VHH binders against q2luc0. Designs and how they scored, part 8

Target 1, 332 residues: q2luc0
Amino acid sequence: MPIEFEQTFRNFLMEHQEKYNRTYHFLILMDSIITAAQRIELYYRTGALKGNLGMAGSINVQGESVMKMDDIANEIVLHYLAASNRVIQVVSEESDDIVDMNKDGGRYFVYFDPLDGSSNVAHGLPVGFLFGIAKRNLDGNMKGPEDFHLREGNDYIAAGMFVIPTGMFTLALRDAGCWRFHADETATYVKPMRMTLPDDPKKWELSFNSANTTVFSEKVQSWIQVNISKYKFRYIGALAGDFHRLLTNGGLFMYPAIVKHPDPKENRPQGKLRLLYEANVVAFMCREAGGDAIDETGTRIMEIKPAGHHQRTTLYVGSKPIIDELASLFKS

## First folded at step 1 (VHH)

Design D06 (framework vhh_8h63_2)
Fold by ESMFold2-Fast, scan of step 1:
Structure D06 (fold): chain B 332 residues (1-332), chain A 120 residues (1-120)
Amino acid sequence: as target 1 above (332 residues)
Amino acid sequence: ELQLVESGGGLVQAGGSLTVSCAASGFTFSYYAMGWSRQAPGKERELVAGIYSGGSTYYADTVKGRFTISRDNAKNTLYLQMNSLKPEDTAMYYCAAWDYRSGYYEFDYWGQGTQVTVSG
């Protein structure tokens, strides 16, 4: 009998290089992103050691703490994206301003959250590295009036996430599906598995911070009261972990507006999740898996035009029948 | 599943005309902006013509008034009618698709192209 080897991520991506502008430049970019993720995983597993990080601005070991893990993760991602020589500009959760890279020769805009759910690090619980990728048009006057770095989710060509430290990697490619990969014993990502949300209500999960239920809008509170018993409830407080489970079982992940807090300054009518590097990422991946995502006005997440690099949004993402129901509710 | 196949190139005399064609498959052709790029030996690729899903057209200054881009959505085919050809138009011609909803996708050549040679 012949020996059958698992398809590598590289081989999988090369088979798709001509579809939807997936060129060898994209392979170079993805190699850098995977390397960054594996470095973040290493630092999560081994811990940050005092004096072992050679980055500019390192904290003095005599009287100072080590850098935060989210700062370390951010520097790792920026380093490998820059090393790819394929990135024009970056928006990062940990960077106040847009980071310029290869302005003249770059092909991609990258939006990322290097360590989602960082509060879980102290407890040994999963965290996530989330990213979205958009592409500039390099062909003359057809690229629009000016290249615009603030892109709608519909302009993304890819979005993905890594669960850390397990190394589970999921990547969605525009109009080519959502795919899960696992690192083998040589740290090579293999075995592309197509992810499609189950259209089976018995498997569906509901995920949100239930402690906030009384401060949500009346529409959301009423929907929860009617529907919560129909779902398995799961919430770990890291978007990558909660969303990876959603991709397997279907259901709904939500982060509603906070509008009824006793302290008005704690209200978040715009939501808390970031549009470019959290909501658009999971919305894009969910669409490729057969689901959908909306905000609390019933607008699709990927159709929202960002007004700023760190724009927030409410988020409802998951199985299409649930999202269609909620969109009707929010537009009523 | 998305495929573009260029054809119709050949040798033509200066001042002559030629039409190149691009057959598209694997996607809803009518929703995509389409374009023609060319590359001459030793030169960078140049976008020469584009046609948006709504029918609006773009032409590079080098070909404006001489070339006409058109599409047949029922046949999933893109055309470039080239008139008053010059030796400087000698190049490999590539068909490309652009998702007009994004406005910012890169055009890549997706096949071997079709060679146009203009003799002087």
Scores: ipSAE 0.000, ipTM 0.128, lowest interface PAE 18.5, mean pLDDT 79

Design D07 (framework vhh_7b18_3)
Fold by ESMFold2-Fast, scan of step 1:
Structure D07 (fold): chain B 332 residues (1-332), chain A 121 residues (1-121)
Amino acid sequence: as target 1 above (332 residues)
Amino acid sequence: QVQLVETGGGLVQPGGSLRLSCAASGFTFSSYWMGWARQVPGKGLEWVSYIYSGGSTEYQDSVKGRFTISRDNAKSTVYLQMNSLKPEDTAVYYCARGYEWLSDYYGMDVWGQGTQVTVSS
């Protein structure tokens, strides 16, 4: 053992797939997702050197159309998912409708947000790429179009996220844990580290947009008033970044309903985060790390049956003791 | 709550037959592959047979031609028809649910309580 070799993501996944050695389709899909993430990171990192990646439909000084960064990120993900030839359908934050890919031979539904926190791009602040994966019904006993792509979080087989531009990658596999990877000098993801939420309340953090405190429900405002001083308060405004801190330190990330805004049209009683490619992703990862996630009715996020591919939800995700307390509060 | 309940075990003479049944509840039975495994006291758990959601089957070499696995999705039940039983088939038989993990259904995550099969004269 004179030279220490780090386990690669590919080797890690092959070890976790050993009992499924007759299929490697998931590995092909994950290679495509990682490639997409690294291409998005490259465009983010080099955007300032290449000139501004402005708003969609704008024209630069040479008369060329400039794409918005989230449009570029979306096209990158769609390209590599299609190239994998393993995806049946996609739901994307940046696509109004479901995107059909390999309808006959595709094995996976993929739900993704290619650039969470896109307002941070112009300021050089962290953004995220989030994804969830569900498997196609293998017996051909499909029950309807909604059962194809409108899946509960409990039907996901994997969910993960990348922090951009640092390239930090975290992947949760159904009943196999939540794992963090870092890119080495060759841009290869290596050194899997199992993530488990700490049960130490001294480490716990609370994360939410505090500017909205007075427009939350009475129950949520009261809970904040009693509990905020017990936590370290941290909020970046990019779900991937805020959630990665939560995985390390424990505590709570929340996005409550907005129900008391002075302008009624600004109320968001169903929350702002998207169920399929944001809330289910972090809920799935959090469960695999030993936590839990609920909405403001006390219902588990991963048990919510989506009514549409862009359905919103309130979100409370984190350490089980906190989530159990909030569930009791919301059901009362 | 997900539950598997086995029935049909018992005492049988060598060369005899038994039919095991496993009633499933709490999940969409038709979407999962199902299997049977057995354990002899003092030995590890050994696989017997699988039936995939689409109906294709696989068998351990020692039971091929003697055992038949089948399923009834309308009744949420999986069966194991055991013919030409040998003393070596004496074991506790467990029904198990396969789970969707990564790219396919090759792990088992839910097990029944087991049913004893004794082949003795």
Scores: ipSAE 0.000, ipTM 0.129, lowest interface PAE 15.4, mean pLDDT 81

Design D08 (framework vhh_ozoralizumab_d1)
Fold by ESMFold2-Fast, scan of step 1:
Structure D08 (fold): chain B 332 residues (1-332), chain A 122 residues (1-122)
Amino acid sequence: as target 1 above (332 residues)
Amino acid sequence: EVQLVESGGGLVQPGGSLRLSCAASGFTFSDYYMYWVRQAPGKGLEWVSEISGSGSYIKYPDSVKGRFTISRDNAKNTLYLQMNSLRPEDTAVYYCAKDFGYSYWRDYMDVRGQGTLVTVSS
């Protein structure tokens, strides 16, 4: 009987350490990230039995405070990143301030959203864990604390996501492509598959919250009216899930500015998605898969210099022909 | 190691044709957008054409549209530019370029080697 041994994630990284300029330190970091993702998946799948699907500050029938799943996921990621002894600082969606870790020995900055699409948790629908990684400048070229973690997407060395609870893992490596992995029966990620956005417009999907169409700018509304019929429309309200479809089928995911809301307080002219741990992550992955990403000024997402660790941006990410068209529109 | 080697340039009369070739190595050719760019004497780099990894998306600037045709042979790791109805203003060094992750936005194109010179004159 033929026996075929699938390449493991570890074997993939070890074979590509020289080519991708990655060391065993990167392998250790990735092992910690994968462990964190698998623990988040476990808590997601068992959360109802443990009462972990409630709001922070809730009291269960035993009189214990119930943590939100967002808070649990954040705690898991922070724990395993610290345990790797490879991270200097992190930026997390769930942490107001940057988190210092291994000040003297840390090699990496990690940016993460531990549970994207958390509104889906109560309904058993897909959520995501998104992350980006940048290398610390060990030559002492950093000018101050705010310079350390405020990096452009172009400075990232890797970005990835896990779709939860299915456990599908996608990782993009700087200059080395975007790769999908599947967990086997031992929970080991195997079978690297290179992801490239399909050039076939018949497969393309369009993804955005259509309920917001009337509050978008005139340019965006006009583009939607002309182009929506050319696409399959899909939107699940979790960036990781919507972007996972985008990597497979091509097309466009967008989160436009909200500029025409009847309540001015609901306007989001700078967009809603976070630059460091959401937009840069999917922009980096999309670029490595042959696509592109811009904001509503036509500026490339990965060229935006962050002014703060929770900075927001508008986002247009997907197949290069679509992004090129939108960039021209926004610059006109 | 990524290498791009251009060939097929030369002296041609106005109205003539040339076919440029680019031999690619050191990367998975079919995964990347490929470009032709040119640099005329005393000018900066000008984008001439682009083609997606599969060949299904192709784009040209108005200056060459209808005269130039980009194509690729993924089995041979080769990019082509068929240039018809050549004009004196097409005189330039022509480079093939690869789209790649890190430098896509800043360097846009990974230009290797010395290019191939095309001179359009009588």
Scores: ipSAE 0.000, ipTM 0.349, lowest interface PAE 13.5, mean pLDDT 82

Design D09 (framework vhh_7pa5_2)
Fold by ESMFold2-Fast, scan of step 1:
Structure D09 (fold): chain B 332 residues (1-332), chain A 122 residues (1-122)
Amino acid sequence: as target 1 above (332 residues)
Amino acid sequence: QVQLVESGGGMVQPGGSLRLSCAASGFTFSNYWMSWVRRAPGKGPEWVSTISYSGGSTSYADSVKGRFTISRDNAKNTLYLQMNSLKPEDTALYYCARELYYGDSYPYFDYWGQGTQVTVSS
């Protein structure tokens, strides 16, 4: 219909205010995150042109080098999170150390991957901006902000992702579901659609890097051999894109341990994906959509206690029947 | 219902001192950051000071730093502002505020009281 009243993201948050624990603080934080995502989309769309102009040298009379897109995306997110004045500390894939923001007045810890699948930028393929949010306790026995930044996924209040360059936005709120939004012609996110993993196995997709099949564990290899022909196969190589397909169609996304690599230094028994800003984000979103997520020991991702800012994990995320089967297999 | 009631304002000579109090009710006072915000005649609101829920962290506007001290008594649900070395420029209505946002250039406000008048004049 050409004329209709659109439910905006802000109206959606207000409708669920009590359930989602939304003060104006959370709305300001979300506004900053959305602004950052939309700025990243702009740089993605124009990145090749800007890079070519910088490389010309005659245009850049100050001798400034062209930044990588992942570095640009990181700086954009940090800028807008700092501008919100709501963030205590940030963990970013692109920052080696924890980034301090408003340690005194901040209410939120933010974990983010500003540009997942950045290798896809050169090919015009989807990349993702992923984030998770945890809230500081106001009345707890606080030893310092540093003591609270290493949070389990179960402590997150929200997690979400943007598909770049299309701008598709998906947000999960604790105990309030997983929701998809699209930007309208005014760049306003509208029309919340509740995401629930399909129960129909005919829709289910299997997603993983098949080139790694021979370096996975025997249990994982055996499961793949039995199940590969039962599901449609899709793998984009950007978590936001692969996970968005999972939310729509159901099935399984996995990043198993690498334990049989010919070069021992390439083995990753603890997995490759980062716990705080990749695995916890998709695990949180998937749980709110009726699915589940585990590591290769059968432990729920959101129950894993992080030991460091950039801790890695194996990941199996998707439809609960598949996850339950894999959990049983991994514990056997 | 959230209520914040300020008291302790009045007239004072330049160089004098006043102690403002804010009695909080209708919420768990010890769970919230609290602030003092003032509004001078003909000017917009100016953030003055903020204190964390435990009292362990405080911050002040440059105009009052070294002269004003914010404190709280969670057992009494009361916020205080000790104002020393008062100047004519400190003349304003002083408001107690809950969940104050302080950004680089724009303070945000949540629940606040009715205000208490402070007049510094000779």
Scores: ipSAE 0.000, ipTM 0.135, lowest interface PAE 14.9, mean pLDDT 80

Design D10 (framework vhh_7b18_3)
Fold by ESMFold2-Fast, scan of step 1:
Structure D10 (fold): chain B 332 residues (1-332), chain A 120 residues (1-120)
Amino acid sequence: as target 1 above (332 residues)
Amino acid sequence: QVQLVETGGGLVQPGGSLRLSCAASGFTFSYYAMGWARQVPGKGLEWVSYISSGGDTEYQDSVKGRFTISRDNAKSTVYLQMNSLKPEDTAVYYCAKWLGESYYRYFDLWGQGTQVTVSS
């Protein structure tokens, strides 16, 4: 055709509603999430001008109190999720307790980290907004996990991320793939691209904080020493950004247990990343892209039964051949 | 501080009734499923009843039709109404905050228990 038009995110969802068992409720929720992400990006992009890059309780040059960017991002997400009138409860990285919304008619539990990699904010480096979505059982008697927010990753219906301030949006739908969209000049997400992890070892990346190598377990240290030269090493210190790159090149992102730190209070034997709104989110996206994710016991991340809404986990996520090898190592 | 405090136990005759109460504090009660479990003298701990955050209930087969679980979210309290009590119901009854799969019962937080004795 003489005129070409980009497919919009909304058009993509509408065309795939029946195929993916999506309702208008899910579309309303996604519109709210996208709006929240775009407002976070606006605040991040204008943050230096408005003084939003400081810590909570800080004072700007005019003597005004400054909210931490994490707090602003959290308030934005909560506002738009509540306005959707589709959410029953929220788990947020920035909220100590779960947040009630529409308890009677809410259809979704939403888990989110509104600003992952916040240490990058002061330096103008990429940060992430990560989210996961699970459905409430409204069609009969609610029993077991469907009754409350503590859900396994396998119960999620969708998970996604925004890489801020790039305008990139990735969304995985249960059994329907992992998709990347880009914001156009009107801030409309367009041009859905299906993401699949490449099975080419020459492109594979290894991503972790190498400063922690000597404080990892002996098994992990030994694996690194044998295997590190087989990979390109990349690490920017924001899960969304490192995982975004992983979806294109394949390889491994890991956050091992810290068990040998000179300062005992810095040990993280259970890992550092949060299960519900970080590890499950990237594990879900990775599975839909043909990869896998495990913890340091060789257990699949999405099969871990959460014991609390801020539960931590170790994380190994990426190309299936690497994950299968590590699962064997951790079970030995 | 997170607490579960059980009350309402005591000595009762076979065929009698008791109502157990569990007052919860230190967490957002309405968000969580709650349950009751019991430890029979000489036997292990066994699950008795479950109530979801939405009010849906489940019972162990041996107590179906005799016991009723309910909750009052405004008072952060869960109740167990026990009717037609049998000597076999003699146990220490524990209130618990519920986590778990349909096929694997796990309680996150346990109360201190209340004694129920059914004897002639």
Scores: ipSAE 0.000, ipTM 0.116, lowest interface PAE 20.3, mean pLDDT 81

Design E01 (framework vhh_etentamig_d1)
Fold by ESMFold2-Fast, scan of step 1:
Structure E01 (fold): chain B 332 residues (1-332), chain A 123 residues (1-123)
Amino acid sequence: as target 1 above (332 residues)
Amino acid sequence: EVQLLESGGGLVQPGGSLRLSCAASGFTFDDYAMSWVRQAPGKGPEWVSGISDSGGSTYYADSVKGRFTISRDNSKNTLYLQMNSLRAEDTAVYYCAKDEWDYGDYEYYFDYRGQGTLVTVSS
């Protein structure tokens, strides 16, 4: 049997980006993101022993209760992003204001959700750390205006997610594809695998919260009724877990608008997922894997111009034939 | 080979307007973000404005915000800069540039730029 040596994440970046002879700033940023993920993995895996699985007793800017683990994950990410000395400003799901870092020497804007699906932590189910990266425009020492942080997904240079506590990491690079890595015993991410959505409909999955079916629009309800039996139905309630499965099997993940709730104030016509650090992240990764992503108007997610750093959107992401069909339906 | 050809520069009085064009060839234009960069006499290059590959996002230096408008026509492989309320300090050679991934220390809007077009704001 042959001896196989695993390609490391660093070796992968150097080999696949060799046309860019100087990769150090981006590599330094990625090393900091990976270090943050390694610390979050450790806290998740040992959380019961350290008492980190309880509610923090606070409410985040979105009005949702924060688990103690979610709060810890946010602090870890902020610490290592600051330590990279490469980040200008951060948008975090857990921070109500944009966070300033290195405003003179920083090169990147980072958008992140440090622990998506945090309610799953108490049950030993997967959660996600999602991030997107946009590059700052520089001219010598000149800084771009504050509003440069409100970029469309098409302006991202990278997006990725960690599936906690599995040690799985997926990264998409602009025009360089979508790649999955696994942490080894030293917590080094190794064994890059190119992710391309399968074109085999027998593998395709449909993923959404079925409890909301009756409060979706008529178009969405009708599409579900006609199509649900054509798919394997899977939903774990954490975007990173559901999307990671989508990347291997193909199909559709969706978070439709809530427009028919018995209590009108509970309607969410703009959806629930956050544009900058959830929808754009999975849309970017899905595009690099050969898929696509739209909102419920048929507009591509990555073409939506953000009006604020916590802007919400509806989301339909997955295999291109399904997304093309839905875009046609939503524009009719 | 990447080719960028700027045009539309000239002499204009303060408060006047000019529209610059950049014809691009040799690459898939709609796959790249594009920028306008200027270099005034005796100064280093200054990034002026940027536009995403789709044209959906636009960005401006504080010195030109509210006065300049960047746009693109992907069907014609052409980038535009509409310059209004021009000032003496806008005098520069204006370059069209394609953007690239930044994995490195030296990637900015200056790679693959054209020959430039001179804008002189003077009476």
Scores: ipSAE 0.000, ipTM 0.174, lowest interface PAE 13.6, mean pLDDT 80

Design E02 (framework vhh_etentamig_d1)
Fold by ESMFold2-Fast, scan of step 1:
Structure E02 (fold): chain B 332 residues (1-332), chain A 123 residues (1-123)
Amino acid sequence: as target 1 above (332 residues)
Amino acid sequence: EVQLLESGGGLVQPGGSLRLSCAASGFTFSDYEMSWVRQAPGKGPEWVSGISWSGDSTYYADSVKGRFTISRDNSKNTLYLQMNSLRAEDTAVYYCAKEYDILTGDYEAFDIRGQGTLVTVSS
């Protein structure tokens, strides 16, 4: 009676092992990902004391070079993924090249953004660690890096995110739902809660960088003008934070094409967010929560075949009725 | 409730043959990679052979390549190991394992279940 017990993340995974193809290997990989997230959170919370919140190449009061926080986060993730001995290759937002790990014995490809919203670090606001996981096909010979790592979102087996330093962790498993966990006082993730997008329009939020409104396409500008008053407007400039809020309240997060910039060189008709480790990750989680995600042609994000590991896309992700409406608009 | 039951072991002369079987229950057998692991007297576990969920890909330890053949029948939930040209050093208790990892020695089904079948090669 005096002791309260909560279901741990490990206990949750054991209950859901039938819904993923590799029981023990997936648990080892997830332990490494969680450890990486907890180390990133430690550096975020203690960064000012260690001089690691500045730009790469800046100098602290002791005359030592300060490493940028997103570079530190990247090195932490790479270290723990390699230590798991379960990863074939990784694609990271902070690494120009694909990173080879255990090419012969690895079972997973991991796509990650180790510190989304890094501009929020200087302001003490939440940042994100996003990841997606695809599994190796054991029946095929390895043809080359691009044959295996260039996977569409529909091939992912899991995707998730940590909102740092809040202790919130969200994990979606293929056909097994989207789940939120909270770190307790011992830093153990506990209390799984199934995330389903609310279908109540009174809760719906609209999230985007409104400073870009005049440089969006005419269709997008017109849709905003007609619909913005129907939503609560929220935008903190970190995908993990904005999307985590979206999972709670429903609505729409979008990053449209920039097509009307006064300087043509600043136009980004293909969008700015990265397909493999940003858009596919939130699209996967959103689908498992009962939502959907499309690009500005009305194509589902998770059906886009990547042509490169840093490929960009436009993104519209959220409640299915909103996404269905936008898909019709973009196809018209 | 994963359960694995090995059979087919026994006493055999050097150069002889044995066929081991593993009856699997409590999980969807066709969804999992399967392995054979052996433990000789006074030694640690040694991975012997592995097979993909479909049966299309097979893997062998160098010590048994060309002598042993792993196979499976997904319709019967059964894993097999055909052992030919047996040697004294093949003497061990043989276990079937669900998703044994040769890099870490992880064999979750072996740790939970797995009674094993004894193979003795002696004249």
Scores: ipSAE 0.005, ipTM 0.196, lowest interface PAE 10.9, mean pLDDT 81

Design E03 (framework vhh_ozoralizumab_d1)
Fold by ESMFold2-Fast, scan of step 1:
Structure E03 (fold): chain B 332 residues (1-332), chain A 123 residues (1-123)
Amino acid sequence: as target 1 above (332 residues)
Amino acid sequence: EVQLVESGGGLVQPGGSLRLSCAASGFTFEDYWMYWVRQAPGKGLEWVSEISGDSGSTKYPDSVKGRFTISRDNAKNTLYLQMNSLRPEDTAVYYCATDYEDFWSGEYYFDYRGQGTLVTVSS
């Protein structure tokens, strides 16, 4: 009986750390992120027994109902990031203000959504933990800590997401590709698999909230009408789940502007998804998998300079031929 | 120990050009991102350029974009900065830097740079 040794995430990361100047500091940070994800997965799996699957009884700063699990997930991530002693500042979907950590000795800015698709928790459906990482620069004349964290997606060194509670983890490293891992029986992430979007249009999917079709712009409505029958349609209403399917099958995930709502107050011309910890994360991962991502002006997501911590954006992410076509349409 | 030695600075007229060099030793040069940073008299450090280990990626702030070019020769462990169309506001001490870290030291933040080379742009 031969023994076969699985390549662990740590072994994989050490190989890439040496090649791409990640140092041991990045390894320590990633260990903290992995630990946070493992703890969130444990809370999700045991949540019914512990009573954590109900609402927290509050509405967050974004104006949506907060699930108990959202609060728990946010506290877990903050705890392990702080324990790493490697993080300067954090932007979290669940935190109104930026969170300062190790300002003097920290090396990284971390952007995260601790529990994407939290409405799925009460129904036992998958949710996501998304994160992006940028590294401290030696920028002179910095005016304050607030200026440091407002980075373009092109400045990220890594981005990833966990599909909870499936044990699926995907990580993209700057110029080193996009990789998927699965947790084994010991909750150790193993078996790195290189992710590349398939070139075969027969595999491609379209993913968006079809209930909003009539309130999208004329250009978007016309494009949908022509293209809806060309590809499979799949939408589960959680970015992490829909995007992980996109990485396997290719196609397009989109969250367009809402510009034709009968109630003008319900219009969202700037889109819904958050630039720093949702759109940049999936854009970064998609680029490393051979795809691309743009907003509704045809601007690449990763080139958008953020003006605030919770800045929203429209999002079109997926296979390059579709993205190139949409960019041309939006610039016309 | 990591050592970085800058050279090539001097006095130049506005609109002139200079080429800075940085000789690196004590680490595997080709595996590390390299940076040029500068410090004008009485000011803080300002990032000027960066280059990946394989030269596949370079970045510049708008203040020098189109005027300065970063490059490296990994066989010679040398980093370069070609500076064209120099302006009085480019007057500064220029430092070669890397984020190399001694894995065994346990240091948390490392801003490793050389002694610098002075560039003065004046008539």
Scores: ipSAE 0.012, ipTM 0.251, lowest interface PAE 8.9, mean pLDDT 81

